# VH-VL binders against Active breakpoint cluster region-related protein (ABR), part 19

Target 1, 199 residues: Active breakpoint cluster region-related protein (ABR), of Bos taurus (Bovine) (a6qns3r647to845)
Amino acid sequence: VKISVVTKRERSKVPYIVRQCVEEVEKRGIEEVGIYRISGVATDIQALKAVFDANNKDILLMLSDMDINAIAGTLKLYFRELPEPLLTDRLYPAFMEGIALSDPAAKENCMMHLLRSLPDPNLITFLFLLEHLKRVAEKEPVNKMSLHNLATVFGPTLLRPSEVESKAHLTSAADIWSHDVMAQVQVLLYYLQHPPISF
Key: E = the ipSAE of ESMFold2; O = the ipSAE of OpenDDE; V2 = 0.75 times the mean of E and O plus 0.25 times the DockQ between their complexes.

## First folded at step 11 (VH-VL; framework fv_ramucirumab)

Design x2 (from w3 with heavy chain Y59D; at its last look DockQ between E and O 0.67; V2 from the best seeds 0.00; counts 0 for: pae O 7.6 > 2)
Fold by OpenDDE, look of step 11:
Order: sequence, then structure tokens, then C-alpha cells
Structure x2 (fold): chain C 199 residues (1-199), chain A 122 residues (1-122), chain B 107 residues (1-107)
Amino acid sequence: as target 1 above (199 residues)
Amino acid sequence: EVQLVQSGGGLVKPGGSLRLSCAASGFTFSDYYMNWVRQAPGKGLEWVSYISYSGDYTDYADSVKGRFTISRDNAKNSLYLQMNSLRAEDTAVYYCARELSLSGYYDAFDIWGQGTMVTVSS
Amino acid sequence: DIQMTQSPSSVSASIGDRVTITCRASQSISSYLNWYQQKPGKAPKLLIYAASSLQSGVPSRFSGSGSGTYFTLTISSLQAEDFAVYFCQQYYSTPYTFGGGTKVDIK
């Protein structure tokens, strides 16, 4: 289900699953070594996701006892399973172009414009996530998660091409990290390193 | 100066309609969510409705859902509240308020209109 | 809906007094809480956002604290201009809801 549908249904600007996972990570996982990098148990992640999908009343109880890496994994899974990436597939080419700009001023203007071009629920959720990830990175001395590490984890999840574009990019040579993946990471890193615009 | 100036309101009979207006100045209107909040005489505050930047998304309190419509004209820097099927319990001072969304999750009503009195009485 | 219970409903205090107002949420709202001041015949004024962040231009004698379901607004030393009604408001989810208000009167 698209984020816009979820937020409308839940009558909130940010999906409940996102808010709850973030809150729990900040409560007891923010100093966990390798948070968001370390994979949780797949069965736990799936179970937690299922509870959220079912809008089960026991969500909060389950969260309180769940492994923090499973909770972190659930958040990642949620964004990965969105029918449309958080940053939208429509804007994917524009993000790739924007991040490749050499002039800092031009890049800033382009990247900020792209943020403003996001649907409101997507933008608000993205900003919410960015602030969370920044807080996580503030604990880098303890959790060993830098902004770059977090960008590596979330970049390709939040920014993805359409299926049509994905097929077009499959023709690119087998580097360990495709240019596309690198660009995806750089896009998220950019927003993590630059102050958010007041909206 | 950042400000919201309201107009409209007045006395109306039950079942009647009114349209409130809120004119924004001193800021980029389209960069903010806008809200309506009302206050019955001698009572507390009640959130009524919000509208997103472009107007694509709206929400309402259950008490007004289906009767009230929030809208905006960004070209005119104006916010509106169309109130239909008014009831006695809708009697209140209505405020338009700018919603400051800090990083997308710190929301607060930082700028308010002066308020407009709506009285629904037979 | 999230219910906000504000206490006390009224308090009489003198200039220089420390005044504390409490707001309780029916469920956890994290730190998504604002405080407003309202004087007679005027629109509310934002004092505190995100539970503890002081709005620009607001005197430092105002402070907010709390998270989850319990929140407080404190006026460290009440001034003459502080006699007003104060409201808490959650923005965790819609409908946004306000506390019932606390009237701070002169003793």
C-alpha cells in the first residue's frame, strides 16, 4: 500500500509502523553496535511486519519484547516493500541527475527542488526518517554507524528506479557497486549532510 | 510581518452555511500546512481541519466531517473553510493557524489569525 | 482519539511563584506535544513545541518537559503578564487534541 494511502487511513503524517519502529530504536537501540546494518532474525521481522499489517492491538507489547535488530529490520523491510519507493520512481532520474551536478549551488537548488516535488506524505516521512538517522549517527562513537553507513543501508531502499528503468540499467557492467547504487547512496547521504529545509 | 487576517463568519440559522476566509502575508503560503481551530464560548480549543501544502491532502475532526470543507488558493495566499449544515454546537470562534512542521514531524501552530465568531442560533 | 487531560483546571498564584501545569495523554504520544498561552479575547500563542523546545521570543522562565504520556509546563517565576489560560496539544495523530486548559489567576 502506498504511503499516501496508509497515512490517510491512519490519520497521521507518518505511517504508524515507521513512527513506532523509530521510537523503539531511539528508546533502546540507538547505541546498539551496527544498528540497521546488522540483520535481525527474518522470522521475527516477518512476524512483526504481519502484526503491523493486521493492525493488531498487541503491536506495542510485541515491540517491547522484540529484538532491536528485528525492529530495525522491520523498518527497512517496510520501505523496501512499498509499491512505490519513498522518494518515488518518477523522480528517480531527476535525483540521479541532481546528485551528479558538479556545481554546489546548482546541486543544492536541484536537490531542494526535488524534495519539494515529493508528495506530501512521502516528504514528511522522509524528513522524519532523516532526522532519526541523524540522531543515530550522532552516536557513531558507540554504535559505529556513520551517516555514510546509514546512507548505504537505506539509499537503495528509499530511491529505486521503475521496473522499466531497472531493465535498462541491467546492461551496465558488473562492478561490485553499480553506478546506480552509488548514486542512490550519495543522494541519501546528501540529504543527511545538509540541513533540512523548513517546511 | 508574518500574519493571518480572517474574515467571514457571523450569525446563521441551523442548517445554514458560512464561508470563512484567511488571508496570509509575510511568508510563502504554499510552504505550510494550514489549519482551522475553533473555540466555543468559555470552552477549550478544538482542532477542526488541516490542509496540505498544495491542498492534495485534507483531514477533519469527526464532528465536522462531511459538513465542512477546507480549501486553499495559493495564488491568492488564502485559506477557506466552507461550513455547511451548521449546528448550534458549531458556535465558536474560529481561528486559522499556520502549521510549522520542523523537519516534517515537529508540528506546531505558530501563527494564528485573529479569530472569527460564528454563531448558529434559531 | 487521543485524550489530553490537563491539570489543574485552575491555579491561583502570586508574582514570583513557581507554577507547574500537567498534561496527560491517554496513550503515548512520544514528544509530540505543544503548549500554548491564551489571553482573553486573543488567539493562542505558541510557547513550547516538541514537549521541551522553547518557541522563539518566549521568555526562558517557561519550560516544558516529559515524554510518552506525562508532560509538564513550568513557569519558574510567574510574572504579571503570565496570568492567562494555558493549553497542551498533541500532534501525534489526527484528530489533533487539546487539553482542557489551565487558568492561572492572581492570588
Scores: ipSAE 0.017, ipTM 0.575, lowest interface PAE 7.6, mean pLDDT 90
Fold by ESMFold2, look of step 11:
Structure x2 (fold): chain C 199 residues (1-199), chain A 122 residues (1-122), chain B 107 residues (1-107)
Amino acid sequence: as target 1 above (199 residues)
Amino acid sequence: EVQLVQSGGGLVKPGGSLRLSCAASGFTFSDYYMNWVRQAPGKGLEWVSYISYSGDYTDYADSVKGRFTISRDNAKNSLYLQMNSLRAEDTAVYYCARELSLSGYYDAFDIWGQGTMVTVSS
Amino acid sequence: DIQMTQSPSSVSASIGDRVTITCRASQSISSYLNWYQQKPGKAPKLLIYAASSLQSGVPSRFSGSGSGTYFTLTISSLQAEDFAVYFCQQYYSTPYTFGGGTKVDIK
């Protein structure tokens, strides 16, 4: 289900599953070694996702009892399974072009403009996640998760080529995914290193 | 430097219409969600509505849903509230307010307009 | 809708006193709570956001605490200019809702 539909239905700017998973990681997972990098138990992840999808009254109990790596995995799964990536299919080519710019001033201008071109629910949810990942990286001495590590986990999750675009490439499928994955990581890393400032 | 200047209030009979305006200056208007909040004379605060960065996404208090329409014009740095089918209970001072941050962590109203009185009476 | 219950409804205190105002939510709102000050005839002024973060330009005698369903605003040493009504407000989900207010009189 599209993020704009979810946020409208829930009367919240950020999807409930995103807020709850982030809140739990902030509470219990900020010092977990390898948080977001280490996989949780797949059956736990699927069970929690199903409870969120059904809006089951048991959500809060499951969150309090569940392994934190499974909660982190549920957050990643949510974004991976969106019908459209958080950073959208429409803007994907522009993100890929923007991150490739060599002039730092041109890159900054382009990347900030692209961010502001996102639909509002996508933008505010992305900024919510970005702020959380910055806080996770602040605890790197304990949790061993750098900005680069987090960008590696979340870059390809949030920014993906469409089926049409991936099939149009003349390069082999393996080459396409390797090239694009490196750039997808760099896009997220850029925003982690240069977050927008609110006034 | 940062200002929200309101206009458009007044006296109107029940069933009437009124449009409130809020002009922003001193900040990048399109970077902020905007809100309307009202306060009946001698009473507490009631949130009325918000509008997203682009204006494409809105929400309303149940008491005004279907009667009030929030809108914005980012080229003019202006926020509006169209109020139709007004009722006596809509009598209040109406404030426009800016949200503190772009993110959902910090949705506080940090800049307020001066308020405009709307009176709905017999 | 998330109901915000604020107490006391009023308090009279002397300059220098410590004043504590409480706010209870009908369900957990995490730390998604703001505090405002409002003087007669004026728009509200933001004091505290995210339950405990002090807004720029607000004196350090103001502090906020709490998470979940129970929150407090504390004025550590009341000043004459702190005569006002104080409101809590949740922003966990819409409709955003305010507490009923606490009038603080300097006596």
Scores: ipSAE 0.552, ipTM 0.821, lowest interface PAE 2.7, mean pLDDT 89
ESMFold2 (binder alone), look of step 11: mean pLDDT 92; pTM 0.939

Design x3 (from w3 with heavy chain G104A; at its last look DockQ between E and O 0.44; V2 from the best seeds 0.00; counts 0 for: pae O 9.0 > 2)
Fold by ESMFold2, look of step 11:
Structure x3 (fold): chain C 199 residues (1-199), chain A 122 residues (1-122), chain B 107 residues (1-107)
Amino acid sequence: as target 1 above (199 residues)
Amino acid sequence: EVQLVQSGGGLVKPGGSLRLSCAASGFTFSDYYMNWVRQAPGKGLEWVSYISYSGDYTYYADSVKGRFTISRDNAKNSLYLQMNSLRAEDTAVYYCARELSLSAYYDAFDIWGQGTMVTVSS
Amino acid sequence: DIQMTQSPSSVSASIGDRVTITCRASQSISSYLNWYQQKPGKAPKLLIYAASSLQSGVPSRFSGSGSGTYFTLTISSLQAEDFAVYFCQQYYSTPYTFGGGTKVDIK
């Protein structure tokens, strides 16, 4: 379900699953070694997702009792399974071209303009996640998660080619697939290193 | 200085219409969700509506839904509330308010306009 | 809609007293609660956001605590300028809702 539909239905600017998972990681996951990199137990992730899908009152009890890596895994899974990536199909080529710019001033202008081009629910949810990931990376000495580690986890998750483009790449050489993944990581890394203050 | 300056209130008959304005200065207006909050004389606060960065996404309290329309003009740094089919219970001071954070990490109202009185009376 | 029940409706206290105001939500709102001060004839002023975070420029005698359904605002040593009405507000979901207010009168 598109993020704009979810936020309208939930009467929230950011999907509840995103907000609740982030809050729990902020509470007890910031110092977890390998947070977001370590896999949670798949049955726990599916159980939590089912509770969110049902909008069950027991969400908060389940969050407090659950392994933090399963909560982190639920957040990752949510973004991975969106029918359209958070950074959208329409803007995917522009993000790929923008990150390749060599002039730092032109790149900054382009990359901030691209954020502004997102639908408002996508933009505010991305800024919410970006702020969280920055705080996670600030604790790298304890949790061992660098900006690059987080960009590797979330880059391809948030920025994916459309079905049309993904079919073209499936028929292409492995080098082309590897190039796209590297660029997807670099887009997220760019925003982690240059977080927006204003557009 | 970060500021919200309001105008457009007054006295109207029941069933009438008014348009409230809120002019922003000292910050990048288009980077923020904006809100309207009202307060009937001697009463508490009631949230009315908010509007997204571009203006494409709006939400309303049930008490005003279908009668009030929030809008913004980012080129003019201005927020509006079109109030139609006004009722006596809409009598209040109306405040525009800015959200604390770009990212919705904190949906607190950190900057408020001075308030505009709307009176709906025969 | 999430109802916010604020207690007491009013309190009279002397300068230097500790004053505690309570806010209860009709369902869990995690820590998504703000506190505002409103003086007569003025717009509300943000004091506390996210249940316990003090807004910049607000005196340290103000503090907030709580999560879930039960929240408090505390003024540790009441000052003459603290005569006002205080409101809690949830931002867990729309419609955002406020408590009914607590009027603090200085004896």
Scores: ipSAE 0.628, ipTM 0.848, lowest interface PAE 2.1, mean pLDDT 89
Fold by OpenDDE, look of step 11:
Structure x3 (fold): chain C 199 residues (1-199), chain A 122 residues (1-122), chain B 107 residues (1-107)
Amino acid sequence: as target 1 above (199 residues)
Amino acid sequence: EVQLVQSGGGLVKPGGSLRLSCAASGFTFSDYYMNWVRQAPGKGLEWVSYISYSGDYTYYADSVKGRFTISRDNAKNSLYLQMNSLRAEDTAVYYCARELSLSAYYDAFDIWGQGTMVTVSS
Amino acid sequence: DIQMTQSPSSVSASIGDRVTITCRASQSISSYLNWYQQKPGKAPKLLIYAASSLQSGVPSRFSGSGSGTYFTLTISSLQAEDFAVYFCQQYYSTPYTFGGGTKVDIK
């Protein structure tokens, strides 16, 4: 379900699943080594996701007993399964262009403009996630998750091309990381390293 | 100076309509969510509605849903509240409020209008 | 909807007193809570945001604490200009909801 529909239905600026997963991670997972990098049990992740999708009354109870990596995995899965990436496929080319700018001032102006170009639900959720990831990175000495690590985990999930555009981009198999993946990571890293724009 | 100046309101009979206005100055109006909050005489505060940057997204308290319409004209730096089918329980001072983006998201009402009294009575 | 319950509804205090106001949420709202001050005939004024962050220009004698379902606003040393009504407000989810208010008046 599109994020704009979810937020409207749930009467919240940020999806319930996002808020709850983030809350649990911050409550008991923020200092876990490799949080968001370490994969949870797939069956647990799917079960938790299903409970959220069904709007089950026992979501909070289930969360309290769930492995933190499964909860973290559920958050990642949610963004990955969005019918449209959080940063939208429409803006994907623009993000790729923006992050490639060599002039710092031009890059800043472009990247901030792109943020303002996001639909409101997408922007608010993205900013919410950014703040959470920054808090996670503050515990790097304990959890070993730097901003770069977190950008690597979430970048390709939050910023993806459309299916049509994806087919148009042929990448060489010789590279460990395609230039697209690197750019996706750099986009998220940029927003993690720069203060949010004032709204 | 950042400020919100309200106008409209007054006395109306049940079932009647009123339109409130809120004029913004001193800041980029289109960069903020805007809200309406009301306060019945001698009572507490009640959130009424909010509207997003461009007006694409609106939300209402259940108590006013279907009767009130929030809108904005960013070219005029103006916020509006169209109130239809007014009821006695809608009697209150209505405030427009700017929603401050704290850190990365909208969190608090940092700028308020002076308030406009709406009285619904027979 | 999330219900916010403030206590006490009113408190009489003297200048220099320490005043504590409590706000409870019907469910966890993390730290998504604001405190406002309202004087008669005036619009509310933001004091504290995100449960514990002091709004710019607000005296340091005001402080907020708490998370989850329990929150407090503290005035360390009450001043003459602090006699007013105080409200908590959650912004965890819509509809945004306020506490019932706490009137701080002169003993």
Scores: ipSAE 0.013, ipTM 0.574, lowest interface PAE 9.0, mean pLDDT 90
ESMFold2 (binder alone), look of step 11: mean pLDDT 92; pTM 0.942

Design x4 (from w3 with heavy chain Y106S, light chain T94Y; at its last look DockQ between E and O 0.09; V2 from the best seeds 0.00; counts 0 for: pae O 11.4 > 2, placed apart)
Fold by ESMFold2, look of step 11:
Structure x4 (fold): chain C 199 residues (1-199), chain A 122 residues (1-122), chain B 107 residues (1-107)
Amino acid sequence: as target 1 above (199 residues)
Amino acid sequence: EVQLVQSGGGLVKPGGSLRLSCAASGFTFSDYYMNWVRQAPGKGLEWVSYISYSGDYTYYADSVKGRFTISRDNAKNSLYLQMNSLRAEDTAVYYCARELSLSGYSDAFDIWGQGTMVTVSS
Amino acid sequence: DIQMTQSPSSVSASIGDRVTITCRASQSISSYLNWYQQKPGKAPKLLIYAASSLQSGVPSRFSGSGSGTYFTLTISSLQAEDFAVYFCQQYYSYPYTFGGGTKVDIK
C-alpha cells in the first residue's frame, strides 16, 4: 500500500510503523552496537509487521518486549516491501544521474530539486527517517554506525529500480549492477552529509 | 524577520462566505506544511486544517469538512482558507500557523499569524 | 478523535511559586505533545515540543515531561511575565487537539 494511502488512512503524516519503530530505537536502541546492521530474528520481524498491519492495540506492549534488532529489522522490511520505493520509481533515473554529476554546485541544485519532486507524503517520511539516521550516527562512538554504514543499509532499501528498470539491466555485467548499488548508497549518503535546510 | 500576516476577516450572515489570507515572509514558505487554528471568543483552541508542502494533500476537522477549503500559492508565499456556508459556531479568531520542522518529527506550531476575527451573525 | 483533558482549569499563584499543569490523553500519544502559552489578545507561543524539548528562546524555568497518556508542564519559579493561559496539544494523529487550557493568575 502506497505511503499516501497509509498516511491518509492512519490520519498521520508519517506511517505509524515508521514512527513507532523509530521512537523505540531512539528510546533503547540508539546505543546498540550495530543497530540496523545486525539482523533480528525473522519470525519476530514478521510477527511485529503483522501486528502493525492489523492495527492491534497490543503493539505498544509487543514493542516494549521485543528485541531492538527485530524492531530495526521491521522498519527496514516495511520500506523494502512498499509497492513503490520511498524515493519512487519515477525519480529513480534522475537520482542516478544527479548523484553522478561532477560539479558540486550543479549536484546540490539537482539533488535538492529531486527532493521537491517527491510526493509530499514520501518527502516528509524520508525527511523523518533522515533525521533519525543522523541521530543514530551522532552516537557512532558507542553504536559503531557511521553515516556510510547507515547509507549502505538504507540506500538500496529506499532507492531501487522498478521491475522495468531491473529487467532492462538483466543481461548487463555484474559490475554495472554493482555500480547501481554503489550509486544508491551514495544518494542516501549525500543527504545524510548535506541535510536539507531548504529545498 | 520570519512572519505571517493575515487579512480577510469580517462580519457575515449565516450561509455566507469569506476568504482568509496569510502572507509569509522571512522563510522558504514552500518547505513547510501550513495550518489554520481557530479560537472562539473566550474559548480554547481548535485545529481546523493543514496543507502539505505542494498543496496536494489536505486534511480538515470534521466541523468544517465540506465547507472550508485550504489552499496555498507557493509562488506568492500565501496561504488561504475559503470558508463557505458559514454558521454561528464558526465565529472565532482564525490563526495561520507554520510547523516547527520540515521533517514531521514535531508538528508544533512555532510561527503564528496575528489572528483574523470572523463573526457570523444575523 | 484523541481527547486532551487538562487540569487544573485555573490556578492562583505568587511570583516564585512552582506551578505544575497536567494533561491526560484518551489514548497513548507516545511523546507527541506540545505546550503553548497565550497572553490576552495574542497568538499562542510555543514553549515545549515533543513532550520535553524546550523551544528556542524559552526560559529554562519551563520544563515538560511525560509520555503515553500523562504529561506535565512545570514552571519552577513563576515570574511576572508567566501569568497567561497554557494549552497542551497532541500531534499523534489528526484532528490535532488541544487541552481546555489552564489560566495562571496572580494571587
Scores: ipSAE 0.594, ipTM 0.831, lowest interface PAE 2.4, mean pLDDT 89
Fold by OpenDDE, look of step 11:
Structure x4 (fold): chain C 199 residues (1-199), chain A 122 residues (1-122), chain B 107 residues (1-107)
Amino acid sequence: as target 1 above (199 residues)
Amino acid sequence: EVQLVQSGGGLVKPGGSLRLSCAASGFTFSDYYMNWVRQAPGKGLEWVSYISYSGDYTYYADSVKGRFTISRDNAKNSLYLQMNSLRAEDTAVYYCARELSLSGYSDAFDIWGQGTMVTVSS
Amino acid sequence: DIQMTQSPSSVSASIGDRVTITCRASQSISSYLNWYQQKPGKAPKLLIYAASSLQSGVPSRFSGSGSGTYFTLTISSLQAEDFAVYFCQQYYSYPYTFGGGTKVDIK
């Protein structure tokens, strides 16, 4: 379900699943070594996701007893399974262009403009996630998750091309990471490293 | 000085109700999860309930679920525990406790109230 | 629920003694364990968090170790003010649960 539909249905600015997962990670997982990098048990993640999808009354009970990596995995899965990526597929080309700008001032203007161009529910949720990831990175000495590590984990999940565009950008890259994946990571890293703007 | 000051409690008959209060000072109250922990006379500690920063999320021990309600008023820097349908086994000293959740530290109760005695007896 | 088994229930010791208290979890709780000290008529006081991190203001004679299902609190040299009851507490999952407590009294 599209995030705009979810937030409208829930009468919330940020999806319930996002808020709950973030809250639990910050509560008891923020210092976990490799948080968001280490994969949780797939069956646990799927089970938790299913409970959220079904709006089961036992969500809190299940969540409280769930392994923290499964909760973290559920958050990642949610964004990955969105019919439209959080940063929208419409803006994907623009993000790729923006992050490639060589002039710092031009890049800043472009990236901030793109951020403001997001639909409200997408923007608010993105900012919510950014702040959470920054807090996670503050514990890098303990959890070993830098901003770059977190950008690597979430970048390709939050910023994706449309199916049509994805097919058009098929390249035979000899590198471990395609230029697209690297750019996706750099986009998220950019927003993680720059102060939040007022909207 | 960072502190939690409790009030309420007392003697009540089974089936009765009490409301406990916990006033916070010396810190940004809304930045912390808050908890209630109780201790029966001569016994150990039992976690009772927690409430999230904004109060949007709460959880209860099975022993009190459906009977107790935790709430907070961040504007008043206050935590509450509404206790209904009290039972003899609810007799205990009740503590409010601040949890290190948003401070960047591991979850732990670093600040405690002085405790308030609740006695449920016929 | 995760059961926390604390041992011993009581220990008599002298000033200067090394005292070790153990806490076992019914399942792995990683390092999500805290230790508290409680004196009569007082609220518990946090000593150790995250299994081994010393709370600010707590004397260095207190230390915690362990992970998974086995944890220890050690007082390297018992002082007069250390006679109290000590509790372990897991925060791996809800409900949070405490050990039964260990009373450290004077021999």
Scores: ipSAE 0.006, ipTM 0.548, lowest interface PAE 11.4, mean pLDDT 90
ESMFold2 (binder alone), look of step 11: mean pLDDT 92; pTM 0.942

Design x5 (at its last look DockQ between E and O 0.05; V2 from the best seeds 0.00; counts 0 for: pae O 8.0 > 2, placed apart)
Fold by ESMFold2, look of step 11:
Structure x5 (fold): chain C 199 residues (1-199), chain A 121 residues (1-121), chain B 107 residues (1-107)
Amino acid sequence: as target 1 above (199 residues)
Amino acid sequence: EVQLVQSGGGLVKPGGSLRLSCAASGFTFSDYYMNWVRQAPGKGLEWVSYISYSGDYTYYADSVKGRFTISRDNAKNSLYLQMNSLRAEDTAVYYCAREGLSGYYDAFDIWGQGTMVTVSS
Amino acid sequence: DIQMTQSPSSVSASIGDRVTITCRASQSISSYLNWYQQKPGKAPKLLIYAASSLQSGVPSRFSGSGSGTYFTLTISSLQAEDFAVYFCQQYYSTPYTFGGGTKVDIK
């Protein structure tokens, strides 16, 4: 379900599943070694997602009792299963072109303009996630998750080609997809290193 | 200096209309969700409405739905509240307020000075 | 709508006193709660966001705690400039709602 529909239905700026998973990771997962990199138990992830999808009153109890890696996995699954990626299908080519720019001033202008071009629910949800991931990386000495590690996990999750582009690429050279994955990571890493707090 | 300067209040009869304005300076206005909050004389605070970065997404308190319209003009760094079908219970000081940048900090960190709206016969 | 019930309505206190204000939500709001200070004739000022996070420039004598349905604002050692009205506000869902306020007066 599209983020703008979810946030309207939930009367919230950021989807509840995103807010609640991030809040729990902030509370008891910030020092977890390998948070977001380590896979949670798949059945736990699906159970928690089902509770959120059903708007079940058990959400608080499930969160408090669940392994933190399953909560992290639920957040990743939510973004991965969006019908359109958080950074949108429309802007995908522009992100890929923008991150490849060699001139630092042109790159900064382009990358910040692209953020401002996101639909408002997508933008505020992305900023919410960026702030969280930055805080996770601040605890790298304990949790072993660098900015690059987090960008590797979330880059391809948030920025991916549409189904049309994916099908077309299946007939293309493998080096195009390797370049795309590296660029997807670099896009997220760019924003983690250049936080848009002052944009 | 970051500030919000309000105008457009006054005295109106029940059923009348009024438009409040809020001019922003010292920050990139289009990067923030904006809100209206009101306070009846001697009473507490009541959230009225918010509007998203682009203006495409708006939400209202039930007490004003269908009568009030929040809008923004990012080129003019200005926020507006169009108030129609005014009632005596709408009498209040109206504040515009800026939200923080990310959804972690949906707190009103910058407030306008307030504009008095009086609805009386 | 989520109702926020704030208590006490007022408290009289002396400089140096510890003051605690409570706020109850009609349903769980997780940690999506803010605290504001308002002086007569002035706009509110943000003190605490996300239940317990101190806004930049706010003295460390202010602190917030709680989650779910029960929240507190504490002033550990009251100062002359702290005599004001304090409001809690939930942002869990629209419509956002405020508590009724707590007036902190000089004794």
Scores: ipSAE 0.498, ipTM 0.800, lowest interface PAE 3.2, mean pLDDT 88
Fold by OpenDDE, look of step 11:
Structure x5 (fold): chain C 199 residues (1-199), chain A 121 residues (1-121), chain B 107 residues (1-107)
Amino acid sequence: as target 1 above (199 residues)
Amino acid sequence: EVQLVQSGGGLVKPGGSLRLSCAASGFTFSDYYMNWVRQAPGKGLEWVSYISYSGDYTYYADSVKGRFTISRDNAKNSLYLQMNSLRAEDTAVYYCAREGLSGYYDAFDIWGQGTMVTVSS
Amino acid sequence: DIQMTQSPSSVSASIGDRVTITCRASQSISSYLNWYQQKPGKAPKLLIYAASSLQSGVPSRFSGSGSGTYFTLTISSLQAEDFAVYFCQQYYSTPYTFGGGTKVDIK
């Protein structure tokens, strides 16, 4: 379901699944070593996601007993399964161009403009996630998750190329990290390291 | 004028294949989700599939999943439906439809004229 | 999947009559419901979106109401051009689903 539909029907600016997963991670997982990097049990993640999809009354009970890595995995899965990336597929080329700008002022202007170009539900959810990830990174001494590590985990999930663009870059994908993946990570890292604009 | 013009369809035997096309004009094609909806003779409407702005994500009704493929070419302002392994129950008029998205609604606000697909031995 | 049930399946009415069509959802869909009009040999036409919002260009005699699982489309005063089949459609979640349709015939 499109994020715009979800937020409308839930009467919330951020999807319930996102809010609940983030809340639970901050409650008991924020100091967990490798949080968001360590994979949860796939069956647990799928079960939890299914409960959210069904809007089951047992969501809160399930969350309270669920492994924190499964909850973290559910959050990642949610963004991965969106019918379009959170930062939209349409803006992907622009993000790639923006992050590649050499002039700091030009880059800032471009990257901030792109944020303003996001649909409201996408932008609000993205900002919500950014703040959460920053809080996670504050616990780096304990959880060993830096902003860069978190950007590596979420970057390719939140910003994905179109099929056409992906295919066009397949010939250059021989590197450990393709230039596209690196750019995706850098985009998220940029927003993690820079204060949000006023809207 | 905003419009969708369809082509393709026709008569095919069970197990056969057809490809439907839908040409968009009068609007920025890449700004909209596109859908296929079908209607069997004398029956109601059935949603078939949608495709995202750039085509990266698609969704299908269970009745056509694995057999139909929705795609788009934004450079050509065109929507397609590749139908394989056709069955008699796939017989219907197929419509392409633009999914208008505003702050508070998703609706099929622009429709093609429809194209008839007949699957018969 | 969410099932949409329309009633009646058909209704005969005269010009000037008030016509009400009902759509019920198998589960709550909030206000995420659209109404369409379809005339013979033509594609459907959007009438109402978000349960009660009138699509641009649609006559004011058409109105929609409801929320949750119960919805209605009302034609306050039926006109000659209103004889058609009407469909409700939920967009609460995929797969999108339509009601079975209601045929409005001339009495």
Scores: ipSAE 0.014, ipTM 0.554, lowest interface PAE 8.0, mean pLDDT 90
ESMFold2 (binder alone), look of step 11: mean pLDDT 92; pTM 0.940

